# Designs tried in a protein design chat: VH-VL binders against q9xwc2. Part 33

Target 1, 164 residues: q9xwc2
Amino acid sequence: VTCDFKNELVSMNWNVKNNKIQIHFEHNNLTENRWTSIAFGDGPGMNNLESIIFSRREDNVITTNSGYTPKKKKVVVDDVSYVTVNDVQITGNKLKVTVSRPLGPAGPRNFSLDQCLNWMVVPGGSLSNGKFKKHHGKIFFIKDVCAAKCTAERIQRINSNKAL
Key: E = the ipSAE of ESMFold2; O = the ipSAE of OpenDDE; V2 = 0.75 times the mean of E and O plus 0.25 times the DockQ between their complexes.

## First folded at step 19 (VH-VL)

Design j3 (framework fv_tixagevimab; at its last look DockQ between E and O 0.60; V2 from the best seeds 0.00; counts 0 for: pae O 3.9 > 2)
Fold by OpenDDE, look of step 19:
Structure j3 (fold): chain C 164 residues (1-164), chain A 119 residues (1-119), chain B 109 residues (1-109)
Amino acid sequence: as target 1 above (164 residues)
Amino acid sequence: QMQLVQSGPEVKKPGTSVKVSCKASGFTFTDYNVQWVRQARGQRLEWIGWIRVDSGKTKYAQKFQERVTITRDMSTSTAYMELSSLRSEDTAVYYCARHTYIYQGFDIWGQGTMVTVSS
Amino acid sequence: EIVLTQSPGTLSLSPGERATLSCRASQSVYRSYLAWYQQKPGQAPRLLIYGASSRATGIPDRFSGSGSGTDFTLTISRLEPEDFAVYYCQQYDYTPPWTFGQGTKVEIK
């Protein structure tokens, strides 16, 4: 089970506690007037993906929007974010954000994270007048992430097995 | 414990400048942004501008673009708003308020500074 | 810029009654970036609600915020004597200016 992801630009961690999933996301180079996002879905390709968008607007002002991406269309931003922002830090261009949501169905589309899904990270796009512009760069794909299994109990069991 | 304390009332003549201070205490000044708002007697709140404390970068309302300067001194945890070419219409109470970079509203306000412009 | 229009201009009510205040935006505002403030005479504004529906620290339960898109509402379930004041909404969704509504005065009947 994959509970962590890291490359040269971003890092992610999944943790489940009390039927809530907590996602820690770091981006090493989120400049002003830029956005990045994490997305997840159960389908092949970029179809009906749930998205969490992190934007740096007006310097160190960080916004978090939830949304979804219809097939072959731009992301649609939700009227109300269904994710909770637990922590946000911006130092230079390095963003650290922790968000949480229910493990089960959540948001206007009642999407559940209790199953193994494909995740992706959009490295970045421009932000203009508060609007998300098209992203540039290669999307990072993280296949078969079973976030629901990323529990302290499981981690403890793994550690115990290693000790044997 | 956390508060913004502004400078005292000012009486100015038309054409002069006024500089209002806003001192922060009880929190890490550099972790926040500061906005300035004014309110004429019996009128609505009017947004003037804001400053990013850690960088000093500012944004002003178009109405004040040519006359307002917002600054900060990190060593004293103080934000400033200077308004030049004062007019009678600038007579108002001026407020500073803090804001985090996570858009949780402006939760702490200064007590306000009355600026009177009269000939 | 986004224009916020509050209604009614004045709301005359008695203690114990329910107050419903409206804030209408000229264009859609993301719910997470709408705030309500209370201002009493001679005092600075006080944050009541942020993110359209989140109560600020120390704000009584009788205050609640709702709405999305262009229509937002502040509700005071049961007015207390100390609740008679002017209430402002503010948006901080888009690039500044972060505009205020013109205010609603809640006065005693």
Scores: ipSAE 0.020, ipTM 0.672, lowest interface PAE 3.9, mean pLDDT 89
Fold by ESMFold2, look of step 19:
Order: structure tokens, then sequence, then C-alpha cells
Structure j3 (fold): chain C 164 residues (1-164), chain A 119 residues (1-119), chain B 109 residues (1-109)
């Protein structure tokens, strides 16, 4: 059961409560005029992936969008985001954000996280005058995430088995 | 509570400059942008520019670009706006405001500083 | 430069009535970057709504915002005596200058 992910650039964990999923996401190097995202789906690479996109403006404003990646690693943002921002902090270049969405179908594509599927983290791309340009860098792949299993009870059992 | 306190009113001669201060308290100054806006009597609010407190980077409206300088002093948690070559149409109330990424609007405003340029 | 045009210029209403204030942008504004402010005489503006529809901290639920693209609305469901003021919309999209509408004055009558 996978309920977190961490490497030198990104730290993320998620939990489910009351038919909602809460995602805590940290990115250690989100500089100005750049974006990063969490993407969901089973296509090869970045095709047809549901996304939560975080961006940092030149003026330090952090924006969260729901959206998707139809083809060629392009990002299409929704006019009205269905993702709730619960908290956001930026300290130097370290982004910390907490978001939530319904676990089941949500948004214009009725996309659901209540089944097991792959999660991806896109480490960053450029922003120019509101345009989300092609990302660069290595995509972080998290195979077969069954987010619905990440209840508080199950996470506590996992933590207890780690003997701390 | 969170607040921005501005310097007092100024009466200036055309061709001179004015420097308005904006002291922050009750929040972490370096986590925000400070915005400068003015309002002539009975007119709409007009954006002048911003400063990122963390880096000192500035952006100005093109209209003011050659006459305005926005600075900050992190040791006193104070932002400054200086407008040079004053003209009678610069007579206005000048506001500083905080721009936060969580609210995505100007959520804390200074009380305003009346600048009068006598023609 | 994005021009915001508010209508009506003046709205004369009685306490208890519903106020509907419009803001039209000369080009599309990303709704995440649309705000509404209240200003009373001799006072600084007060943030009411950000992100087109989100209430700022401490703003009562009689204030609501809606809209996207070029058309945005502020609604006050039941006017209270303290709500008679001037209201401004503002866009702070990616490219400066960030602009305000000319205001809608809500008067008691």
Amino acid sequence: as target 1 above (164 residues)
Amino acid sequence: QMQLVQSGPEVKKPGTSVKVSCKASGFTFTDYNVQWVRQARGQRLEWIGWIRVDSGKTKYAQKFQERVTITRDMSTSTAYMELSSLRSEDTAVYYCARHTYIYQGFDIWGQGTMVTVSS
Amino acid sequence: EIVLTQSPGTLSLSPGERATLSCRASQSVYRSYLAWYQQKPGQAPRLLIYGASSRATGIPDRFSGSGSGTDFTLTISRLEPEDFAVYYCQQYDYTPPWTFGQGTKVEIK
C-alpha cells in the first residue's frame, strides 16, 4: 500500500477521509515563472493525464489549477478548478501545499481517484505570460497507487509497523 | 493584528519628489509583495507597482516607470515609494497593500498618504 | 491593458434589498485573478472577494461573487446599513498593469 513518495526534489503524502483525498505536496526548488504538477492516469508518458498544477508567478503568487495533459506533454488548465487549496507556503524556493478533491468522480472529465492507477510528478516547466510551456527534467513515476486505501487507520498501522 | 502603517500627508511643489513609507507589522514581511496604488479624488484606483520583499525585485506600471522607485528595508519591515518630477495630476491618496499568494488579492492596506502637489 | 467597466455607476437601494454589481473586462481575465473591494469615504479599500468567488477572511456570507472570462458579478443578498459604499473590481492577471474598475456606488434610498 503506497501512501507517500519522497526523493531529493519532491515529498508527497496523501490520505482519504469522508470520501475526499487530501494531498500534501512539497517541491524543494520551485523558482519564479515555473510550474510543477501531479498527474494521474495509465497512458504512456504524459498522454491523457488528469493533473493538479502548481505555478509560481514572477510576483511570488502561487496558483493551483486542475487540468489535464491531452497530447505532447501540453497542459490544459480548467477554467474553474475543482481542487481545494487548504494551505500553501513558499519559503525560499520550497513550496509546501495541501490540496483536496473528491475521491470519486470530479471536474469536467469526471475523473476518479477511487481506483488504482499511476501517479506522476512533473518536476517543472516554464511560465510565460500565463502560458504553461513544455516541462523539462525527469518525470517521477509512482506505479499503481491505490489512493482509496490510504485511510488514517491504515496509515497508522503502516507507521506502527515501522517501529516508531 | 496584521497592519501596514504609512507616513503622514505631504504637500509638494511641482518638479520635486515625495517618498512615502509603509511599515509592516503582525506578519512575516518577506513572505509577501508590497503593492502601491493611488487614488485621485473621485477617481478609480490606479496600480503603480510592486516589490517582492524577499528579493527586492520590482515591477512598475509603464506610466510610472521613469519616475517611480520602490524599495524596502527588511531590518525595519518597511517599504518605500518615491515619485519624482511631481505634477498636479499626481495629487492623490497613495496606498500600500500586501499581496498574498493564499488570498490572491490585496488583503491588507495601509491607511493611505495624501500627497498634494500645488500648481 | 485590461479595462474593467463596472455597471451601474450608481445603485440606489434600501436596506434589506438585493444588490447586483457587474464588472466587465475588455479581454478575458483568469478568474483566479479577479477581486472585489469595498471602500467607504476616507478609508482604504477592503478586500471582499478574491478568485472571483472566494470570500476573504471575516467577510459575511451575504457577499458572493461569480463569473468568468469577461463578465463578473458581486451580489449582496440583503443590504445592511454598513454596506452602503463604493465597490471596485480588480484584475491582477499575469501581465501588468493591474487595473481596477471605476466603481459602483451603492447608495441608500
Scores: ipSAE 0.381, ipTM 0.762, lowest interface PAE 3.7, mean pLDDT 88
ESMFold2 (binder alone), look of step 19: mean pLDDT 91; pTM 0.934

Design j4 (framework fv_recaticimab; at its last fold request DockQ between E and O 0.55; V2 from the best seeds 0.00; counts 0 for: pae E 6.1 > 2)
Fold by ESMFold2, look of step 19:
Structure j4 (fold): chain C 164 residues (1-164), chain A 119 residues (1-119), chain B 112 residues (1-112)
Amino acid sequence: as target 1 above (164 residues)
Amino acid sequence: QVQLVQSGAEVKKPGASVKVSCKASGYTFTDYTMHWVRQAPGQGLEWMGWIRPDSGKTKYHQNFKDRVTMTRDTSISTAYMELSRLRSDDTAVYYCARHTYIYQGFDIWGQGTTVTVSS
Amino acid sequence: DIVMSQSPSSLSASVGDRVTITCKSSQSVLYSTSGYNYLAWYQQKPGKSPKLLIYWASTRESGVPDRFSGSGSGTDFTLTISSLQPEDFATYYCQQYDYTPTFGQGTKLEIK
């Protein structure tokens, strides 16, 4: 059962409690006029991926939006975000964000995370005049995430099995 | 204690320039954008521009773009605003202020620097 | 620039009064990329720098008394002082913040 993801650029973990999912997301290099996102859906090349988008404006304001990717990793943000921002920190270029949303259907697309699907991290795209551009680096895939299984009990069991 | 401390009052002649300093303490200077705002006697607040202390990038209000220069020295956590070709209507109190990275307003302001421009 | 219009420009009131100050923007300050009204209120006393009272239209800054409240969304905003205290006589400014801030003209609150 996969409940975290970590590489050189990104660290992320998630847990479920009381029909809500909490996601802790870290990005080590979010520079000015850039965005990064977590996207959800099955397989590369799929259009219309549900997304949580984090942006750093040129004036150093950090924004968090819900939205989707209608095609080719273009991003459309919702006018009213359905995700809750629990914590935000920026230190140098390192972003740390904790967000939560309902595990089941939420937002204007009634998107649900209560099934297994792929998660993706888009490591960076640019903002130009406040608009999201699709120019980004290699995406990171986390295959077959069954987020509903990431309860505190199950995560503790996984961590015990990893201990030396 | 989070604090912005500005340089002292100045009296200038028309045509001169003035450079106001703003020293930050109690927080990581490079993590917060610094703004400059002025207030003429008996008047309201007028935004002049901002500087990113990390990169030195600036944005100036159109009314000042030809006369203002904002800089910083990260080694001493200090921002600067220089206004050139002074005229009598530049007489004002000049403030530095920061905003938070999730924009919760300008939470910390300097004490203000009075600049008087007179013949 | 987004123009912020405050009303009234001045107001006389007594200790204990309920006062309201309005602020109207020339366009909506509910920014689509954040979902927040980037609207702040400041208090300024003579010879002092402004002090943040309210951000995001209705959230009190830490240490601000609960008699101060903000409301509104989009273009129309209100600062309310529910029971005026002697230390509340000051000038009040609203401020919007897209990529560039603009301030209202100020409202001077005086002792009656």
Scores: ipSAE 0.389, ipTM 0.759, lowest interface PAE 3.1, mean pLDDT 87
Fold by OpenDDE, fold request of step 20:
Structure j4 (fold): chain C 164 residues (1-164), chain A 119 residues (1-119), chain B 112 residues (1-112)
Amino acid sequence: as target 1 above (164 residues)
Amino acid sequence: QVQLVQSGAEVKKPGASVKVSCKASGYTFTDYTMHWVRQAPGQGLEWMGWIRPDSGKTKYHQNFKDRVTMTRDTSISTAYMELSRLRSDDTAVYYCARHTYIYQGFDIWGQGTTVTVSS
Amino acid sequence: DIVMSQSPSSLSASVGDRVTITCKSSQSVLYSTSGYNYLAWYQQKPGKSPKLLIYWASTRESGVPDRFSGSGSGTDFTLTISSLQPEDFATYYCQQYDYTPTFGQGTKLEIK
């Protein structure tokens, strides 16, 4: 895993341009009244990780918010999201979302993405009356992601190597 | 240009049904939830329900649940609202309106369809 | 249903005036998942469809003049027109969409 991650349920792509990181996230089965999240931090587990939370309502509203996941706790959303939604689409139950944030320190916790970090994906949890319930399923861990290095030039080289 | 174009004015007798159409253009029809809102003469706005064009799933206001049917034809990007068992107090302008995935209000509205119910 | 109460129902003002319309919801319309207040303001002129002015309580829709501003959170919201223009005389509605959408009864802004 370098600048892409994919399994049967989700896919991620990191792209950095102008000191801004863009994350393309796809989830193949986000049903109504469900949430999923991307988290990143120093550790491989739920240990005070920065989070980007996505949820789906029955009226097909997709919410995106920054937040954090305390150790051994449920995800907590920020009062004001510091993540920008660039694109969002739902086709059936397949979520496609592109979000962006600064590469450097950002958010209420002043967390930077300029270092190599571990990422994780929470595959899903239930949403009830706007409240996140416990997640279900195995968490996907993506170790040692250096998102800051996923520049256009590097991505081009990676793609070229894959084509060989 | 993104727009919603509704069908023309209707005059109906009490007990009859009316079906109003709302044709979407300039955007992907299935990506947006379609709402129906009516406004009686000199009155405020009343939400009737929504339909998801992608699946056909609907949610109706309780006041209309037994009389309203919302449908869509994705092949022509058109939403329909049918109101049955019409009565005089159903006389109103009926609007279709959409909201986006991230729900930034009803950003696009149809021009409205006047439905008059009179004996 | 969430009840939206606007005040006043009507008011008269002159061009250049500062106008304030209030909307109160029977319960909070702050959607905890997104962190936004799902509250919108609309302008409607006679014989026309409503026009979106403000969404998320305080964000102006594209093309809306700067003189329009929305504020508030939770259950109390305000639409302010800093300096009333001739084209601003209309009926204004607040709307919550935290749950199934409901509208305020409207505020008719008339010329004095």
Scores: ipSAE 0.833, ipTM 0.915, lowest interface PAE 0.5, mean pLDDT 93
ESMFold2 (binder alone), look of step 19: mean pLDDT 92; pTM 0.949
OpenDDE, look of step 19: ipSAE 0.069; ipTM 0.690
ESMFold2, fold request of step 20: ipSAE 0.013, 0.082, 0.104; ipTM 0.627, 0.676, 0.685
ESMFold2 (binder alone), fold request of step 20: mean pLDDT 92, 92, 93; pTM 0.948, 0.946, 0.948
OpenDDE, fold request of step 20: ipSAE 0.728, 0.804; ipTM 0.879, 0.908

Design j5 (framework fv_recaticimab; at its last look DockQ between E and O 0.80; V2 from the best seeds 0.00; counts 0 for: pae E 9.0 > 2)
Fold by OpenDDE, look of step 19:
Structure j5 (fold): chain C 164 residues (1-164), chain A 119 residues (1-119), chain B 112 residues (1-112)
Amino acid sequence: as target 1 above (164 residues)
Amino acid sequence: QVQLVQSGAEVKKPGASVKVSCKASGYTFTDYVMHWVRQAPGQGLEWMGWIRPDSGKTKYHQNFKDRVTMTRDTSISTAYMELSRLRSDDTAVYYCARHTYLYQGFDIWGQGTTVTVSS
Amino acid sequence: DIVMSQSPSSLSASVGDRVTITCKSSQSVLYSTSGYNYLAWYQQKPGKSPKLLIYYASTRESGVPDRFSGSGSGTDFTLTISSLQPEDFATYYCQQYSYTWTFGQGTKLEIK
């Protein structure tokens, strides 16, 4: 089970506790007036994705909101975000955000994270006058993430097996 | 425990400069943006600009762009606002105030510094 | 700049009264990337610094009594004091932080 992802630009960690999923997301180079996002969906491919969008203003105000990416459409920000921000830090251009949501159905589209899904990270795009512009850069794909299995109990079990 | 403490009252002549300090305590100075807001006697609040203590980057209101300089000393968690070429209508109480990276308003304010400009 | 207009500029009320202050912005202060209205309310007493009451238009700051509430969206906002207390007589300001930072001209709440 993959509960962590890391590359040169971003890192992610999934953890489930008390029927909530907590996502720790780090971005190493989120400059001013830029946005980034993580997305997940059940396909086909990378269409109709649930999204969590992070943005940074020049005054370091960090916004976080849930959204949706229809097929062949731009990201649509939800009127009311259904993810909870637990922690936000910005040091230089390094963003650290922890968000949480129910493991089961959540949001206006009632999307559940109980199943294994493909995830996606959008490296970034420009932010202008509070609006998202088109993203640039290579999208990172994380296949077959079973976030629901990333529990403290499972991790403990795996560690115990390794010790044997 | 979290507080902003500003320097004392100032009396200046027209044409002079004034530098007000704002010392932060009880929190990580570089994790918040510092704003300066002034209030003329019997008038409302006027935003002057902000400084990011983490980088020193500033943004000034156009009305003050040529006369205001905001700086910070991270070693002593202190922000400074200098206003030059003072005139009588600069007479006001000057406040420092912080906002978080999750902007939830100006949650902490200094006690204010009275600056009087008179001949 | 976004212009903030408060009404009334002043009002007199009695202890126990329900008080409503209105703030209108010249353009929407709904921040599209967050989905929140970037609107705050402050209370200022004579000789004191402003005190944050409400942010995101309707979220009460920690320690603020329940009798204070904020409502509205887009360009029209309201601060309500459900039952006025003696300590509530002060000047109130709205503030937008969607585009730069601007305050309303203030509303002075006096004892009737």
Scores: ipSAE 0.780, ipTM 0.891, lowest interface PAE 0.6, mean pLDDT 92
Fold by ESMFold2, look of step 19:
Structure j5 (fold): chain C 164 residues (1-164), chain A 119 residues (1-119), chain B 112 residues (1-112)
Amino acid sequence: as target 1 above (164 residues)
Amino acid sequence: QVQLVQSGAEVKKPGASVKVSCKASGYTFTDYVMHWVRQAPGQGLEWMGWIRPDSGKTKYHQNFKDRVTMTRDTSISTAYMELSRLRSDDTAVYYCARHTYLYQGFDIWGQGTTVTVSS
Amino acid sequence: DIVMSQSPSSLSASVGDRVTITCKSSQSVLYSTSGYNYLAWYQQKPGKSPKLLIYYASTRESGVPDRFSGSGSGTDFTLTISSLQPEDFATYYCQQYSYTWTFGQGTKLEIK
């Protein structure tokens, strides 16, 4: 059961409690006028993917929105986000964000994370005059994530086994 | 306790410059944008510009662009605003104000610095 | 610059009254990247610094009484004080911060 992901650019972990999923996301190099995202779905590339999108403006504002990718490299943000931002910190270019959403269906597409599906991290793209531009770098894939299994008890058991 | 403490009142002649300081405490100075806002006697609030303390990057309102300089000293968690070529209509209270990364408005304001410009 | 126009410029009211102050922007302040209206309301008492009341058009800042509420979207915004208290007599400013940082001219709320 996969409940975290880490490489040289991003670190992410997630847990489920009370029918809500909490996602802790770190990005080591989110410079101004750029965006990054966590995307969900089984389609190839950026097609038909539900997303949580983080943007950094030139004035250091961090914005978070829910959205989706109906076509490759096109990001559509929701008018009203269904994702709650629980915490955000920017230190230099290092972003740390904690977000939550319902585990089950939420938002205008009735999207659910209580199923197993691929997760992706889009490492970054440009932001110009409120428009998302193409991403840069390779997408990071996490195949077959069953987020509903990432309860506190299971994560604690996984961590204890690693320490042995 | 998060606070912004500004330098004391100043009286200047037209053509002079003034430099107002704003010392931050109770939070990590370099993590938040600092704005400057002024208020002439009996008037409303007028945004002047901002500085990012982490990089020193600034943005100024067009009305002040050729006369204002915003700087900071990260070693003492202090922002500065300098206004040059003062005129009598620059008489105002000058405020510094903090902005969060969540963009939740100006949540902490300095006490204000009165600058009087008279012949 | 986006121009922010407040109405009324001043008004008199009694303790216990419901008061509505409006703020109209010359352009939409809905920020499409985030989906938020970056509009804030501040209270300022004479000789004091402004105090943040509302951000994101309708979210109360921590410690602000629930008699203060904000509403609106796009270009038209409202601050409502549902039952005035003696400490609420002040000048109120709206501010858009989606596209630069612009304040309304203020609304002075006085005791009748």
Scores: ipSAE 0.006, ipTM 0.636, lowest interface PAE 9.0, mean pLDDT 87
ESMFold2 (binder alone), look of step 19: mean pLDDT 92; pTM 0.941

Design j6 (framework fv_recaticimab; at its last look DockQ between E and O 0.54; V2 from the best seeds 0.00; counts 0 for: pae E 8.9 > 2)
Fold by ESMFold2, look of step 19:
Structure j6 (fold): chain C 164 residues (1-164), chain A 119 residues (1-119), chain B 112 residues (1-112)
Amino acid sequence: as target 1 above (164 residues)
Amino acid sequence: QVQLVQSGAEVKKPGASVKVSCKASGYTFTDYVMHWVRQAPGQGLEWMGWIRPDSGKTKYHQNFKDRVTMTRDTSISTAYMELSRLRSDDTAVYYCARHTYIYQGFDIWGQGTTVTVSS
Amino acid sequence: DIVMSQSPSSLSASVGDRVTITCKSSQSVLYDLSGYNYLAWYQQKPGKSPKLLIYYASTRESGVPDRFSGSGSGTDFTLTISSLQPEDFATYYCQQYYRTWTFGQGTKLEIK
């Protein structure tokens, strides 16, 4: 059971309690006027993906949106985000954010994380005049994430087995 | 304790300049944007501009752009606001205020510095 | 600049009253990237610095009593004090931080 992800650029872990999922996300190089995201879905490619999008304004305000990618290279941002921001820190260019949402259906597409599917991290793209522009760099894929299984009990077993 | 402590009151003549300091303590100075806001006697709050202490980048309200300079010294966690070519309607209390990083307003304010401009 | 207009400019009320202060912006302060309203409320007592009460239009800052609540979206916002206390005598300001930083002119609350 996969309940975390880490590489040289991002670190992420998630847990479920009381039918809500909490996601701790860290990005080591989110510079001003840029965005990064976590996306969910089985594709194809960057198509039909639900997402949580983080962006950094020039004045260091961090914004969080829910949204989706109906087709490649297009991000549609929800008018009202259904994702709660629990904590945000920016130190230099390192972003640390904790968000939560219902594990089951939420938002205008009734999207549920109470299922197994691929997760993705988009490492960064530019912001220009309030628009999300094309990302740069390699998308990181996390295959077959069954987020509902990431309870405190299961995470303890996984940590004992040193899963990557 | 998170605190912003400003320099003392100033009395100035028209045409002079004033430089107000704002010393931060109890938090990492370079992680938060610093704003300057003034309040004329009996009037509301007027935003003047901000400085990012990490980079020194500034943004000024157009009403002050040609008269205000905001700077900082990160070695002593201090921000500065200098207003030049003073006139009598610059008489006000000048505040520094910290901007939080999570979509919040100004969560910590200095005690204010009274600047009086009179001939 | 986004102009912030408060109403009323002054009001007088008794301890225990429900008080409502409104704030209108000349442009929407709902940020389409985040879905949040970039609107804050401050309380300022005579001779003191302003104190943050509400951010995101409706979220209370830590340590602010439950009797303070904010509501509204887009251009129309309300600060409500559900049961006025003696210590609530102050001037209240709304502020947008959607684009630059603009305060309303203030509402002076005088307790009868």
Scores: ipSAE 0.007, ipTM 0.596, lowest interface PAE 8.9, mean pLDDT 86
Fold by OpenDDE, look of step 19:
Structure j6 (fold): chain C 164 residues (1-164), chain A 119 residues (1-119), chain B 112 residues (1-112)
Amino acid sequence: as target 1 above (164 residues)
Amino acid sequence: QVQLVQSGAEVKKPGASVKVSCKASGYTFTDYVMHWVRQAPGQGLEWMGWIRPDSGKTKYHQNFKDRVTMTRDTSISTAYMELSRLRSDDTAVYYCARHTYIYQGFDIWGQGTTVTVSS
Amino acid sequence: DIVMSQSPSSLSASVGDRVTITCKSSQSVLYDLSGYNYLAWYQQKPGKSPKLLIYYASTRESGVPDRFSGSGSGTDFTLTISSLQPEDFATYYCQQYYRTWTFGQGTKLEIK
């Protein structure tokens, strides 16, 4: 079970508690007037993805939006974000954010995270006048993530096995 | 326990400068953007600008751009606002106020500093 | 700059009254792509600092009594006090933080 992801730019952790999934996301270089996002879905590829977008203004205001990417189109931002932001901090250009949502069906599309899914990270794009511009850079793919299995008990067991 | 404490009242002559301090306590100073807002006697609130304590980056309202300087000392969790070339219409109560990275309004304010400019 | 226009500038009311203050923005919209309106309401008593009451147009700040409510979207916003209490007589300000920060001119609520 994969409950963590890390590369040179980002890190992610999944944790499930009380039928809620908590996602810890770090971005090492989110500059001003930029956005980044994490996405998940049944696929294939960039089709039919749920998205969580993090944006940084010049005044360090961090906004969080939920959205949907249909048929390889631009992300359609939800009228009301259904993801809860638990913690946000910016140190330099390093973003640390914790968000949560129900493990089961949530959002306007009633999408559940009970199943194993592919996740992805959009490294970044420009933010202009509050609008998301096209992203740049290669998308990071995280295949076959079963976030629902990332319970505290299971993680503890995995860590214990690693210690042996 | 979370509070902003500002420096005391100032009386200045026209043409002089004034520097108001705002000391933060009870929270991580660099985690909040500090704003300055003033209020002339019997008038409304006027936003002057903000400073990011984490980097020192500032943005000033156009009306004050050439006269205001906002700084901070992270070692003592203190923000400063200096207004130069003072004139009578600068007479006001000056406030510092914070907002978080998740902006939810100005939730904590200083007690205000009265600056009087008179001949 | 985005101009916030409050109305009325002043009003008199009695304890127990329902009071409504309005704020209109010169900007076409004050909401982002997520639909949240970047509008706050503050209360200020004489000789005191402003106090945050409402943010995101309709969310009460912690500790704010239920009789205070915010509503509206786009350009028109309202602050409502359902049943005025003696401690509610003060000046109220709206604030947009969609682009930069701008306050309304204020509404002084006086006792009748």
Scores: ipSAE 0.422, ipTM 0.814, lowest interface PAE 1.5, mean pLDDT 91
ESMFold2 (binder alone), look of step 19: mean pLDDT 92; pTM 0.942

